# Designs tried in a protein design chat: VHH binders against Outer membrane protein assembly factor BamB (bamB). Part 3

Target 1, 360 residues: Outer membrane protein assembly factor BamB (bamB), of Alkalilimnicola ehrlichii (q0a984)
Amino acid sequence: CGGARELPDLSDVGDGVATETLWTASTGSGSASSAYALVPAVEGGRVYAADSNGRVTAWDAESGERLWRVDTGRELAAGPGAGGGLVLVGARDGRLLALDAENGEERWVSGLSSEILAVPQIARNIVVARSGDGRVYGLDGLTGRRLWIHDRSVPVLTLRGSSSPVVVGNRVVVGQDNGRLVTLNLQDGEVIWEAPVSIPRGRSDLERMVDLHADPLVFRGVAYAQAYQGELAAVGMGDGRERWSRDIPGHTGMAADSRQLYVVDDQSRLWALDRNNGATVWRQDRLQGLRLTAPVVIGGHLVLADEEGYLNWIAPDNGDLVGRDRHGRQPIQRPPVPDGDVLYLLSADGRLAALRLVED

## First folded at step 4 (VHH; framework vhh_5j56_2)

Design g26 (from d1 with D110T E111A)
Fold by ESMFold2-Fast, scan of step 4:
Structure g26 (fold): chain B 360 residues (1-360), chain A 125 residues (1-125)
Amino acid sequence: as target 1 above (360 residues)
Amino acid sequence: QVQLVESGGGLVQPGGSLRLSCVASGFTFSDYESYAIGWFRQAPGKEREGLSSISSSGGSYTSYSDSVKGRFTISRDNAKNTVYLQMNSLKPEDTAVYYCAADYELWGSTAYDYWGQGTQVTVSS
């Protein structure tokens, strides 16, 4: 990305929202690739994290005491996802592993059709996982037995990496490499609706690259999806009918509150859009040139991490850059994970920090 | 808190008509439009039967079970957060408690997000 090589001048920007470091830990060696979706999971008073070299660790969320650590012996590229008493990690070789959340013991391993680069999910005892070839799987949470597969052909050229499926109720929302947003029935994988967000056009494979690489966001009955070289669309969850669209391409991700959708475009500009009609409320351009993570809404604030190790704090009402704080010098490649007033922050080298907001 | 309340039931003679209403509260206007709404009934000793559904986004699609097709009509008024079931040519076998439910997909779903408490319809001379 050419614009990411020119860093913005932010020397005039002061300190951001005050945080207290509750604890820090090491996951091991960190992430071997920026395409890997290695993100902390917070579930049942525990924090889980994985590294590329195969380690998966659990900590007590309050104290940071290590509860268990296991070595899977595999290059891990996605996860963990946590729920239903399981911790789920995806490997570069296509193996999906389910570990016991209490002790890290391997419950089952299932082979998928290609590398796993999207965080696996579990709901209602069904594991949902996506392989890099675009296939989405529903697996039995107890056994790892395949219940269903959603299969479609993918474009010859696509982004390395995959958006994570989003489970809401008995529905699975999937952003596809062909620019379509699909909603599946969780139990049987049958298509409920399919909506075009962006249509491939042009003669070359590069010109036809419209991967819905950013994770879809579902908020209050609306699914939001953003194409790499195309549009941002809001579609109704009930029927997949488009409510509005905007020419705001990107791959970084989104957050929402009751009034606004926050989205990062392909130039690392942060947009706030009216959720009802997609009209621009504000845009913050000062972070252009940084490689940003998806925005996170926490404590009435908006925060984005970057490749220089900063947390960048934005006022949601007007887009003002409140301030920024450096949390190490290594890249932060995935969004901080919020849980109440605490942010869990994982840097590319495997440093994990639990930060509590002091200002609410 | 989301709540569905049915009304319009009662006693009617065979061949008569009733109009049921299902009023939703606790939804925002936009959220309500995102949900499909359906009508179900349950007679004593029988399974709950799906009768009719109307899609989200203003009711562009409707469906009917074979037992009521041509006799019942579903419609929605999103400005009033209300779904109606117009029941014509009623038969004694239509006697049941009638429920409305809300979900992203009503037809074929085994778990629904929201249910009403029901309204009794009795068809007898």
Scores: ipSAE 0.000, ipTM 0.187, lowest interface PAE 15.7, mean pLDDT 83

Design g28 (from d1 with E111Y)
Fold by ESMFold2-Fast, scan of step 4:
Structure g28 (fold): chain B 360 residues (1-360), chain A 125 residues (1-125)
Amino acid sequence: as target 1 above (360 residues)
Amino acid sequence: QVQLVESGGGLVQPGGSLRLSCVASGFTFSDYESYAIGWFRQAPGKEREGLSSISSSGGSYTSYSDSVKGRFTISRDNAKNTVYLQMNSLKPEDTAVYYCAADYELWGSDYYDYWGQGTQVTVSS
């Protein structure tokens, strides 16, 4: 909001990293809103995807053969999450649906307190889901019955939808609307540790909005969280102690490799930071003005999708813009999903593509 | 190929001290990868209890169970790729098999990826 947004001049940028299209498919009509977290799930040699009109489909990951498709009859806003023999989708009306991964049959439906805009997770027969009002639920994977609720006071003004919880081992990592990163015990929802990433500053409710809106990233024992109008912090998974922090606000998301954290800031500038100490290695500003997805690390390459349908390829070692490839003209609103050397790309209109990196 | 080997257990009288060692092979503590190495114990007929953890890199962050806080100290020696548990003021209830476990800084999980075979500690008069 405010003045005209200028698109960057990228007319000098050539083709990106070479990919081979393995297969393409349609999920249906695609996503009704950029706020929806409709992303492919890859599990057990299968790809699952949902559209906002209620369709959930499974394909063979290798061939792209459609294995099943069901119509849930609901406006879907989040998912699928896949695991434990289940495919999990969240609806705009607050219903969480668990489908059988083998045939798509409904196993159970549970009602949450508000719209589901975050991808549901499953681990160790426990489903973790977040409603738009900020509540996090632990549900029994077999029955959908509530095991625990984590309820946090939500500021009157907040970015609804929020980040997806991240499950690692027996822990659930939650970015809260109050700027705190919280880790819960998966089994009982008890708080293991809390870490402040950003504290509310200013006098107005708008100025005090410090939502951890970007999905937390957990990588090799460190949790990374970025505040909408605050800081980026690296926190130890074992004890919740801050390792380092930087004044790099944003909401887009992050990726990591063994040496670097890749972060998009609130101006769509891409930063590479040393994971150990948060020191800047490089910054790439040429994508400023585009609406970017979170970065993805695949096969030693770094890629970000954008609202114009491009994959933008960045060299991880120096931040050079290697090239761009257009995959249609519809927005790409969620990061491509990597699995080995394959990227699964879902466009806003429901086009799904499986792209394999060509070995060079 | 990741392996953990415990040593340093034995028999000690109440009020005595022991130092346990956990030697890691297949990875190095000075790498950018951040492992949590934890100590657990299990007495006959009881559930496994988490005692302490330390990060393998990035500042040696530590945690302790209330049952051992103030008596046990965890430390690491990156040059020897070893984690230690210094046990002071030992009590008969500290009698157990002690296990070393490693994961990507995931503490208190029954599902640590790498476990040692254990070392017996007996506190007896």
Scores: ipSAE 0.013, ipTM 0.372, lowest interface PAE 8.1, mean pLDDT 84

Design g3 (from d1 with E105Q)
Fold by ESMFold2-Fast, scan of step 4:
Structure g3 (fold): chain B 360 residues (1-360), chain A 125 residues (1-125)
Amino acid sequence: as target 1 above (360 residues)
Amino acid sequence: QVQLVESGGGLVQPGGSLRLSCVASGFTFSDYESYAIGWFRQAPGKEREGLSSISSSGGSYTSYSDSVKGRFTISRDNAKNTVYLQMNSLKPEDTAVYYCAADYQLWGSDEYDYWGQGTQVTVSS
């Protein structure tokens, strides 16, 4: 039992932070599912993006000139990840593809055990990818050969989609379906530390659902993880020791600056927490009822995209809703990607925009 | 502790060349291939300007600002934990303090995590 969700009345909200549109482009057809993690990657003066019909495109970041476009012939569900001369995309059929970042030529294809719904990562010539069955793979960047596998079976009841592993230095940070945050050695996949974020409670599968569905955030030596039905925790990267935790469940994601952690809860309320101790600095409730992306920090501003195509600008110091700007009428389902003073925005229909913050 | 130290600055005549080095301690560039590592400069009374970055493990993907494209080349030697900026055809307007910075490009930061102290480059006759 439930009617249509009521959207908040934001008609009193004016224009947001001023941006200049540098260029716009199309990925082709956009995303076939809100569970897909199709997000732009920015690397080496280039922007890469994929659509769910199999197209992967590279543009010059400054001009928006298309450098190459390839058709992989596969339903793509995750990526791209970019680095090490590669553009990495994950397919619904479990195939992980590595393309040459210069020209889009296929370098290799590796089959994983299940659909790929998390953005692949690369560091130190090792590709890290997660399949929908909860397995995390380390693959050789040159060949796609499996170097290691971390096996973790998912519960029979889980959220559609997967959190992306986060690579920092020689460590891989993984949010697990059992509510634990684990850090692996990038080279061999050995567990370095494991920290409980949320513990399954209750008798039924539904009651025990504590998946770390939101992507972990690593910022200045601290890993942040949020459970779907449970807690938010801050964990030291060096030792896996909990620094603090809060009862703020959610699945949307997080951002941080030098002072604060910004997190969206399961009611689409935006919290700013003191990074050192987790104390609430402010909370912004006016966006309740919207389907929000994870917050993004850019140029001293805080922004969240929504299902109606808006960028919602929040003042980081007090949580005030500064303003909103509509960038089309299609949903924005993944966070905009910041690079310096430029924000890359991908709409569900495949519209890509490069927006530069205007001083003032 | 994590630290970046620049060197190689100095006084040079217009048309000359300098190579700046950035040495990291407390972490390695191989370990932080997920980070963008770049060069910035700031002249008195001017905004800090981004010049060049290497943000990939292979060091084959580089970017340059229009003001230095074709004149400056960024490279990395991960075995030496060092990033270089080769500066050719230097002009008086290149006079500035040059900074090395490592930036965490993964979610949630528009700030560079680690900055060096800077090294002065002066281009004059």
Scores: ipSAE 0.000, ipTM 0.149, lowest interface PAE 17.0, mean pLDDT 82

Design g38 (from d1 with Y32W)
Fold by ESMFold2-Fast, scan of step 4:
Structure g38 (fold): chain B 360 residues (1-360), chain A 125 residues (1-125)
Amino acid sequence: as target 1 above (360 residues)
Amino acid sequence: QVQLVESGGGLVQPGGSLRLSCVASGFTFSDWESYAIGWFRQAPGKEREGLSSISSSGGSYTSYSDSVKGRFTISRDNAKNTVYLQMNSLKPEDTAVYYCAADYELWGSDEYDYWGQGTQVTVSS
């Protein structure tokens, strides 16, 4: 949206992996900002989505039948997160709302210290939410009462938006604006370990910007974090020790399978790295110039959405660009959500599509 | 349902060695290698003590408490859904019920998702 740039020539690329559209729906008016983390949530056979004008809707995942829709009356910037019978949405004014997953009725509202731009999480009846000032909260899922807060200073320069905390077992993994990956105890918010992913360097605030803006990825006991203008690191979940690091800066995000980590760098080049040692297996440069979403692994395929409305399909074994398919002309700003063989795709204008992978 | 079963306990003399096994079953929703495994012990009248942990991702990381560091070794065999604790240079103060515990990608905590029933280790002359 902001400036001219050279788009790649992909006219030689054919159709991608075949999909069947199971259903389509509208969330309302879509997202008011690319900094907003409005993503579908899939939980208990239902799909939940929010728009920035305050609407939250639930659909049956199989049929696309709308189960409920509520108007919160707030500018929503993050969510939904779903679990424990709740649907969680974060507002631009710092309010975190918990809605009943069954009917959309408000169960509680809790005020955080700043705008909520990261998807709230819930596990073990504890809600984890991050405010734009860098604070991470643990809240009681039943009441919204604060159980703990993890506080830290925000650097002078940081990217707009925030990475979402990731809950794994009894741990909360947080990518911080200062280039550190922190793991907290879910129950009490105590720091278990901190790992420097990237250290601020240079004399200017711009040169020192090492925000872990991309959502951290936890896969099979390893946490992966990527710094803006810094490094990509693999860190052991047990002790926070770095296993390997690479000079691959970015803010888009990552996916993994049993063999490889897939990561997008700051030039929209897609890397496949050996998860065990970080060695490059392949790199796909043909998508350079597009604004990509984080990669998604589904059904043995790798897919990335882009700002032109395409799904770009990549072969995981060799990085070949298999094909691409356009799903409207509006930007796709957040990664499609996989559930089994179905992708849930949300466009910036609020169009939601459920796409099933088709084999032959 | 995930179940952990410890075995290999028994009576051993001071200075002896013993290998405990923790066998997992009932993993229907995630790979065995996605679970971090810890070993704990509890002696009569004492609190439960964490001894050793091995991370998910095939055992990339291990940790040991100071009381057992250098004497005990944790390892895993993901093909057999088994974690081992090799105990060397055993002392009378190692006498306890030994437990294994599993959590999805969690390590270094006693707030684990699944616990075994325990196996008795007695170090006595």
Scores: ipSAE 0.000, ipTM 0.181, lowest interface PAE 14.7, mean pLDDT 83

Design g39 (from d1 with Y32F)
Fold by ESMFold2-Fast, scan of step 4:
Structure g39 (fold): chain B 360 residues (1-360), chain A 125 residues (1-125)
Amino acid sequence: as target 1 above (360 residues)
Amino acid sequence: QVQLVESGGGLVQPGGSLRLSCVASGFTFSDFESYAIGWFRQAPGKEREGLSSISSSGGSYTSYSDSVKGRFTISRDNAKNTVYLQMNSLKPEDTAVYYCAADYELWGSDEYDYWGQGTQVTVSS
């Protein structure tokens, strides 16, 4: 009819890839802000999730049985990250909390310089966390004591939220608010290389906003970074040298398989690019008008969640929208977490679901 | 597409020696030295067994399974995009198809991304 609809007409789209619901659970009250990075973590046969009111919960990944729940007493904005026997959550007040993965007991609390809106990481007993002022910290996993700090100025205006650092081997890959991709040594925080993805231009703060807000993706020796109001670039992990770039701005995020990079642009168009040269293989425009999560590759399928509670299934070879399935009516604001053939979905109201792909 | 091609297999008498080569080609996003290379074998009716590996970035780290330690030596020549497996004191139990595999990880990996087609080694009198 006559009202302008911002949402696309997808009434012709049938059911998506078949899934079996293994279990569902509640994390509590959910996320208080779309800027918060509250995402399930899957580690050691367990699933961990946090809510904005301070609760952190662990469930058995197979059965969905609740193993423990702790109330931190803080407004949580990021995490959990899990590994090395720890569950890490970041608070709105800049406090980073490390909980014992076995029982949820607080092991340590460390103060960062600003709000924590990026999921903390841990590798090799070193915790990597980013504060909203653009600083990246390396902390001792046992004590929470600072080992190193990497400073970078945040522009006067920036997107709410922050991209998460990505740990690969002994390197930390950081997308910075100034449009640069930086790789740090995990042990001492020394810069290994810096690569410009997008350079700030123009006179106003708005014109100069080139924040690497989307999480960088590292896949088979290449780091991919997408700038807000700028370029998408593929950079070699060994030397930080650009392999290729495209004028495809965005902030949603990326996924890759052996042949293609999947990228959502600032208009919610989904692109498949040849990983070797960045050439367009296909583009899917039918999801324009939806607020999408980053794409996820699972079981040879490509899936994106949206603000209406749908999983949108895309064929990786041609970009066809093969189907959609609604998992509640609340927004899904962060990408589903894959683990083997299982997807973990967290909706904005705190509903957690474990879905197994059904092979047919 | 990264391709791995094994060569140097064949028939050898017990106590003999062979040198296998794994030649890599098709790197489009990283240099050969960025890859760790492993050697594996599979005998008829048995599961694949890991034998040896050599780390990326010049091969500072090597590993060997107990069945071949002291008899086999892995090495790499990055200028030739080649990894070698020197096999000494060969035994009938070493009869298998031998595979090389490549994995890109900055500081090691348990998963191998690329596999060769294999080369047959037969140890028989």
Scores: ipSAE 0.000, ipTM 0.159, lowest interface PAE 15.3, mean pLDDT 83

Design g4 (from d1 with E105R)
Fold by ESMFold2-Fast, scan of step 4:
Structure g4 (fold): chain B 360 residues (1-360), chain A 125 residues (1-125)
Amino acid sequence: as target 1 above (360 residues)
Amino acid sequence: QVQLVESGGGLVQPGGSLRLSCVASGFTFSDYESYAIGWFRQAPGKEREGLSSISSSGGSYTSYSDSVKGRFTISRDNAKNTVYLQMNSLKPEDTAVYYCAADYRLWGSDEYDYWGQGTQVTVSS
């Protein structure tokens, strides 16, 4: 129900997985809202990050040397997404900006129907972006010209923010506010299949909140979706047919490896489920009461960031809390970004760190 | 990069059988790294039609068009990185170029990620 969250006592927990700080940088002023999806992008040996005040910066991934910085003059709420020679950022005023990855120069700007709170994607010269009103757009990567729109109006309450569409091959996977997982054709936006993850129930709008707020996870031919007040489902990418479901509501997000799905529920309990049948392998409850980011799998380790600036390290085989390491005192609101053995961490105040796993 | 190569086509008499093979390079058909693989055909003067797909190992999620249901069987051999289409009780109307395509789509669309070059199947006396 309502009331204050009680923070867990983790004073007995030692140091986590050892990391070496390769470099640190500042994005500027950080994020103005926890609803914003400002997340580092790593592409082509470069790291890109944006702040709410309109700055977009590129650094060399190895050295942390700043390559360029641009001031867009806009309140940025989502991105960057990087690919195809572009860096894509979404603005609070509904504008989607494409910047040249080499020098940060504006290539084009397109207006969408409402605020952009989901990280834009690009594949096959098609930009996929979602506006806060639930519309998903396919845009030409070279011009920003609209190729298609997927429009679904639902008269229900939603959480602040929007899940990011996931592009896999020629498909766009969208978690909808009505509890359905939808797969679209990347080229023309036509619906390929729809799968119910959770069905709205109750008579009030609040009771009917089944938003697939967490980003869908697509892993090895299976799409995973979690409803805010409903179920977690595994759906085959080929036909949209449910493989299994569990009553594990949440909005934080998921990660997977070859054996297990890792999911955070609405109480910040971490579950490991068998990917094939959804059976519980283990559950870790010690992080209950923290605001967690989605889990990240890196180098055979599992890690979650939290509102107090910690990285929480969990053993994937048994769920043991290995340890915690504090990376500043500001909240970490979005999952760290893995690239090989390096983890990119962005704090709410705009501090960016590149951390390499240390192995003997 | 990613390539699909079809083989096994040829001339066969009505009532005969053929097995088509689709070999993938640049990705794998394992239980954990599967694309949806579909078989399509196009006959002269007709539109392309989807015939069958497989989206998991062991044929757990297979589909067939009504025109081939009960006569054709799709299967996967992950060790050989190959998908097969076993065609039985062939009819003259089955004469077409047969294509395999890889994507997460079930079947019935030419916007699949990767397409093979096709293999000709001719059913005549």
Scores: ipSAE 0.000, ipTM 0.137, lowest interface PAE 18.0, mean pLDDT 82

Design g41 (from d1 with E33Y)
Fold by ESMFold2-Fast, scan of step 4:
Structure g41 (fold): chain B 360 residues (1-360), chain A 125 residues (1-125)
Amino acid sequence: as target 1 above (360 residues)
Amino acid sequence: QVQLVESGGGLVQPGGSLRLSCVASGFTFSDYYSYAIGWFRQAPGKEREGLSSISSSGGSYTSYSDSVKGRFTISRDNAKNTVYLQMNSLKPEDTAVYYCAADYELWGSDEYDYWGQGTQVTVSS
């Protein structure tokens, strides 16, 4: 590679959707790698965030008052996930930590088979975590003891980082490095169904990379998965049967509303597809050349963050670039987290902002 | 307002056949939404047993427990919003209350979210 990437000319684009800053805070040192999945968690009127140096902090969601901060003494690479009275963080050394949500005290530590680069989840007192070797674990929320393990069947060349498992009711949806989407039973880890999203082609390992690197999206009974090189597929949650597929490769991620799926391709083009049949409704190409986060649907708008610290606002009905606003000069590497009319934004240097949508 | 209503149960002799029906309201069997519809039974003093399921996608995926595979067939009629369980070669041990259940895959539940009231099947000479 070695050529400089040409940034788009967006000097003609005005201010985006108006937001009011409710509060700002620092997580400490931020993220040491773009492969890390350090994302704010919002749960029970609180916001939790972690940094690479081992700090985990809780703030009151409304006021931004710091409730607690602990130093785990570990390089953290994933999380937090929050729920069931726990805050879950994954470390580079393979340790999964469960902290008490009320005070940050360590409840348990469990060792997984390799580095943890995917946000841990918790549902029904079962913790779901993925290690970098592709294994998915179900652990008891009270003790951290392993209940089940799902092994990846074939070692493949893959992108640095891991897609996060998605927990929906009693099911765990996993995008695998081999291009397959798998749904597991939350209680025992047994495979309910497995669907091919993209099939490796070509002779070299590089040509055969079909990693489902983007987090799967589950919306209204359909699972959406996108391969790094290959296809985007819509798969029925009940049967694992493909509803439709498109040749739209990527690794950034997706969002949906009642009518449309919004997906970023490998050139940072934003597509809106009809969720029922995958037909293109519109495409917005003006953001090509930026490193975008997954789209977020909030308040009737689409927003995507980028490597230059901008929030890029898109009209969902026609794909028009409404405007953009800069929130610092550091990269934003993970999607902003929506909660009602509030957007939580974490920059790579550890700056956290709570932004409330104001009338457009 | 999801509702399931079972019908078609009754008394049959061993080796006989019955067709159970489950009529759904409050949701539709279309390719846009993913729902699993399952048949379960419970005999007195025994645990509830899963028998068969069919997806919302037009009957492409079906499953059967070993106890009924080859004897029972699940099917659907999307125009009537109805799921059927065709039961052949019935045995006395098939005597139970039969339940229809629906799972909105949006919630991904292994415990089905919506249950019918059940229909009694008795196999006796």
Scores: ipSAE 0.000, ipTM 0.151, lowest interface PAE 15.3, mean pLDDT 82

Design g42 (from d1 with E33L)
Fold by ESMFold2-Fast, scan of step 4:
Structure g42 (fold): chain B 360 residues (1-360), chain A 125 residues (1-125)
Amino acid sequence: as target 1 above (360 residues)
Amino acid sequence: QVQLVESGGGLVQPGGSLRLSCVASGFTFSDYLSYAIGWFRQAPGKEREGLSSISSSGGSYTSYSDSVKGRFTISRDNAKNTVYLQMNSLKPEDTAVYYCAADYELWGSDEYDYWGQGTQVTVSS
């Protein structure tokens, strides 16, 4: 255990932001790998979640009453994504499944070129999915027929696991493993612009790894992308031109509010940056050594989950660690999903909780 | 610096028609495809009501509230950086201040609106 990292001493930290548990449920067996992107989807008053053994379940978001559960018979690695009357899950064998949101019946199955480790997206009757080899697909939501493919050169060494494409309006924002941020037209997959976020440097394949592993964030006409061994950049959605950049590498992810960008670096330090110029407002180092999820903004609060089952609450104005609350002892490997004043939390063992922020 | 300016309001008789215009400055609708553009109204003593939205330049997606569906039509002219609301078969209950708003089409992350100052529509019997 000499190679194990030391966990921070947080024994002095009190309780966090008050929440009320509205309901709890089980997805089945949970996630078989930390590389899997199994995360709840909230859509149309329903919550959807999948386990790695093939189960997909829908619950009523208000009551937690189970509406349906199906067994796909496949090892699921990504999803669900929900919208347009569909629930989408990606399998390790490269199969993308579309289920009917009403009853869970399979509508179609489409084969992609490699394992699916990124959450599929649905917008305007077009399904956007990424395979582990880096290809991005646009598929017809009704049939699963391929409409377009965005292909790229594959680096010799890439991180297992991949960022999810982000759909905004008629654009698809893709963080590539070559350090480039690419924006595609949703309808035909044509490249609108490409922006370098990080340039590969060094003599070895490992040193040249600049994968945009964290999901890109689009907020108020600006795309934010963070490289594994490189920079964090703010890029204009209209023109693909860099607004600012910082030497803050990482792979965990980001959140934003009207004033600040919140980003986790490769040491699990949380930064708040001025969105207009990237200047540091504050940094919180007390969570260093924990495996953190991406930050989530909810009800004017900032929260990050961790590998020990805690929700860590941070004050957005000064970065103070307000408190921590433990939700079991199993790891929380994906960011909690906000919907209004409710936070949906999925633990690695498949336990799902709906937590409502208590008003001041 | 996003700014929206509404025009085309006024006094009209029941059954009449008006066309409202919303002109954007500080961005173009084509350049910032992440924006949804919509029309809202507020009558005295009532809550603000959403009426219609339009979200894309190519094959534009439109929505309408039940109170105006079939009577109002939203359209956009990206070359003029303008969104229109064509209002037909106007009723006294359509009397309100009408607002244009630009909002980001970000999934669950942005709830802030850019609003115009409004234009008064009065339907007199």
Scores: ipSAE 0.000, ipTM 0.165, lowest interface PAE 16.6, mean pLDDT 82

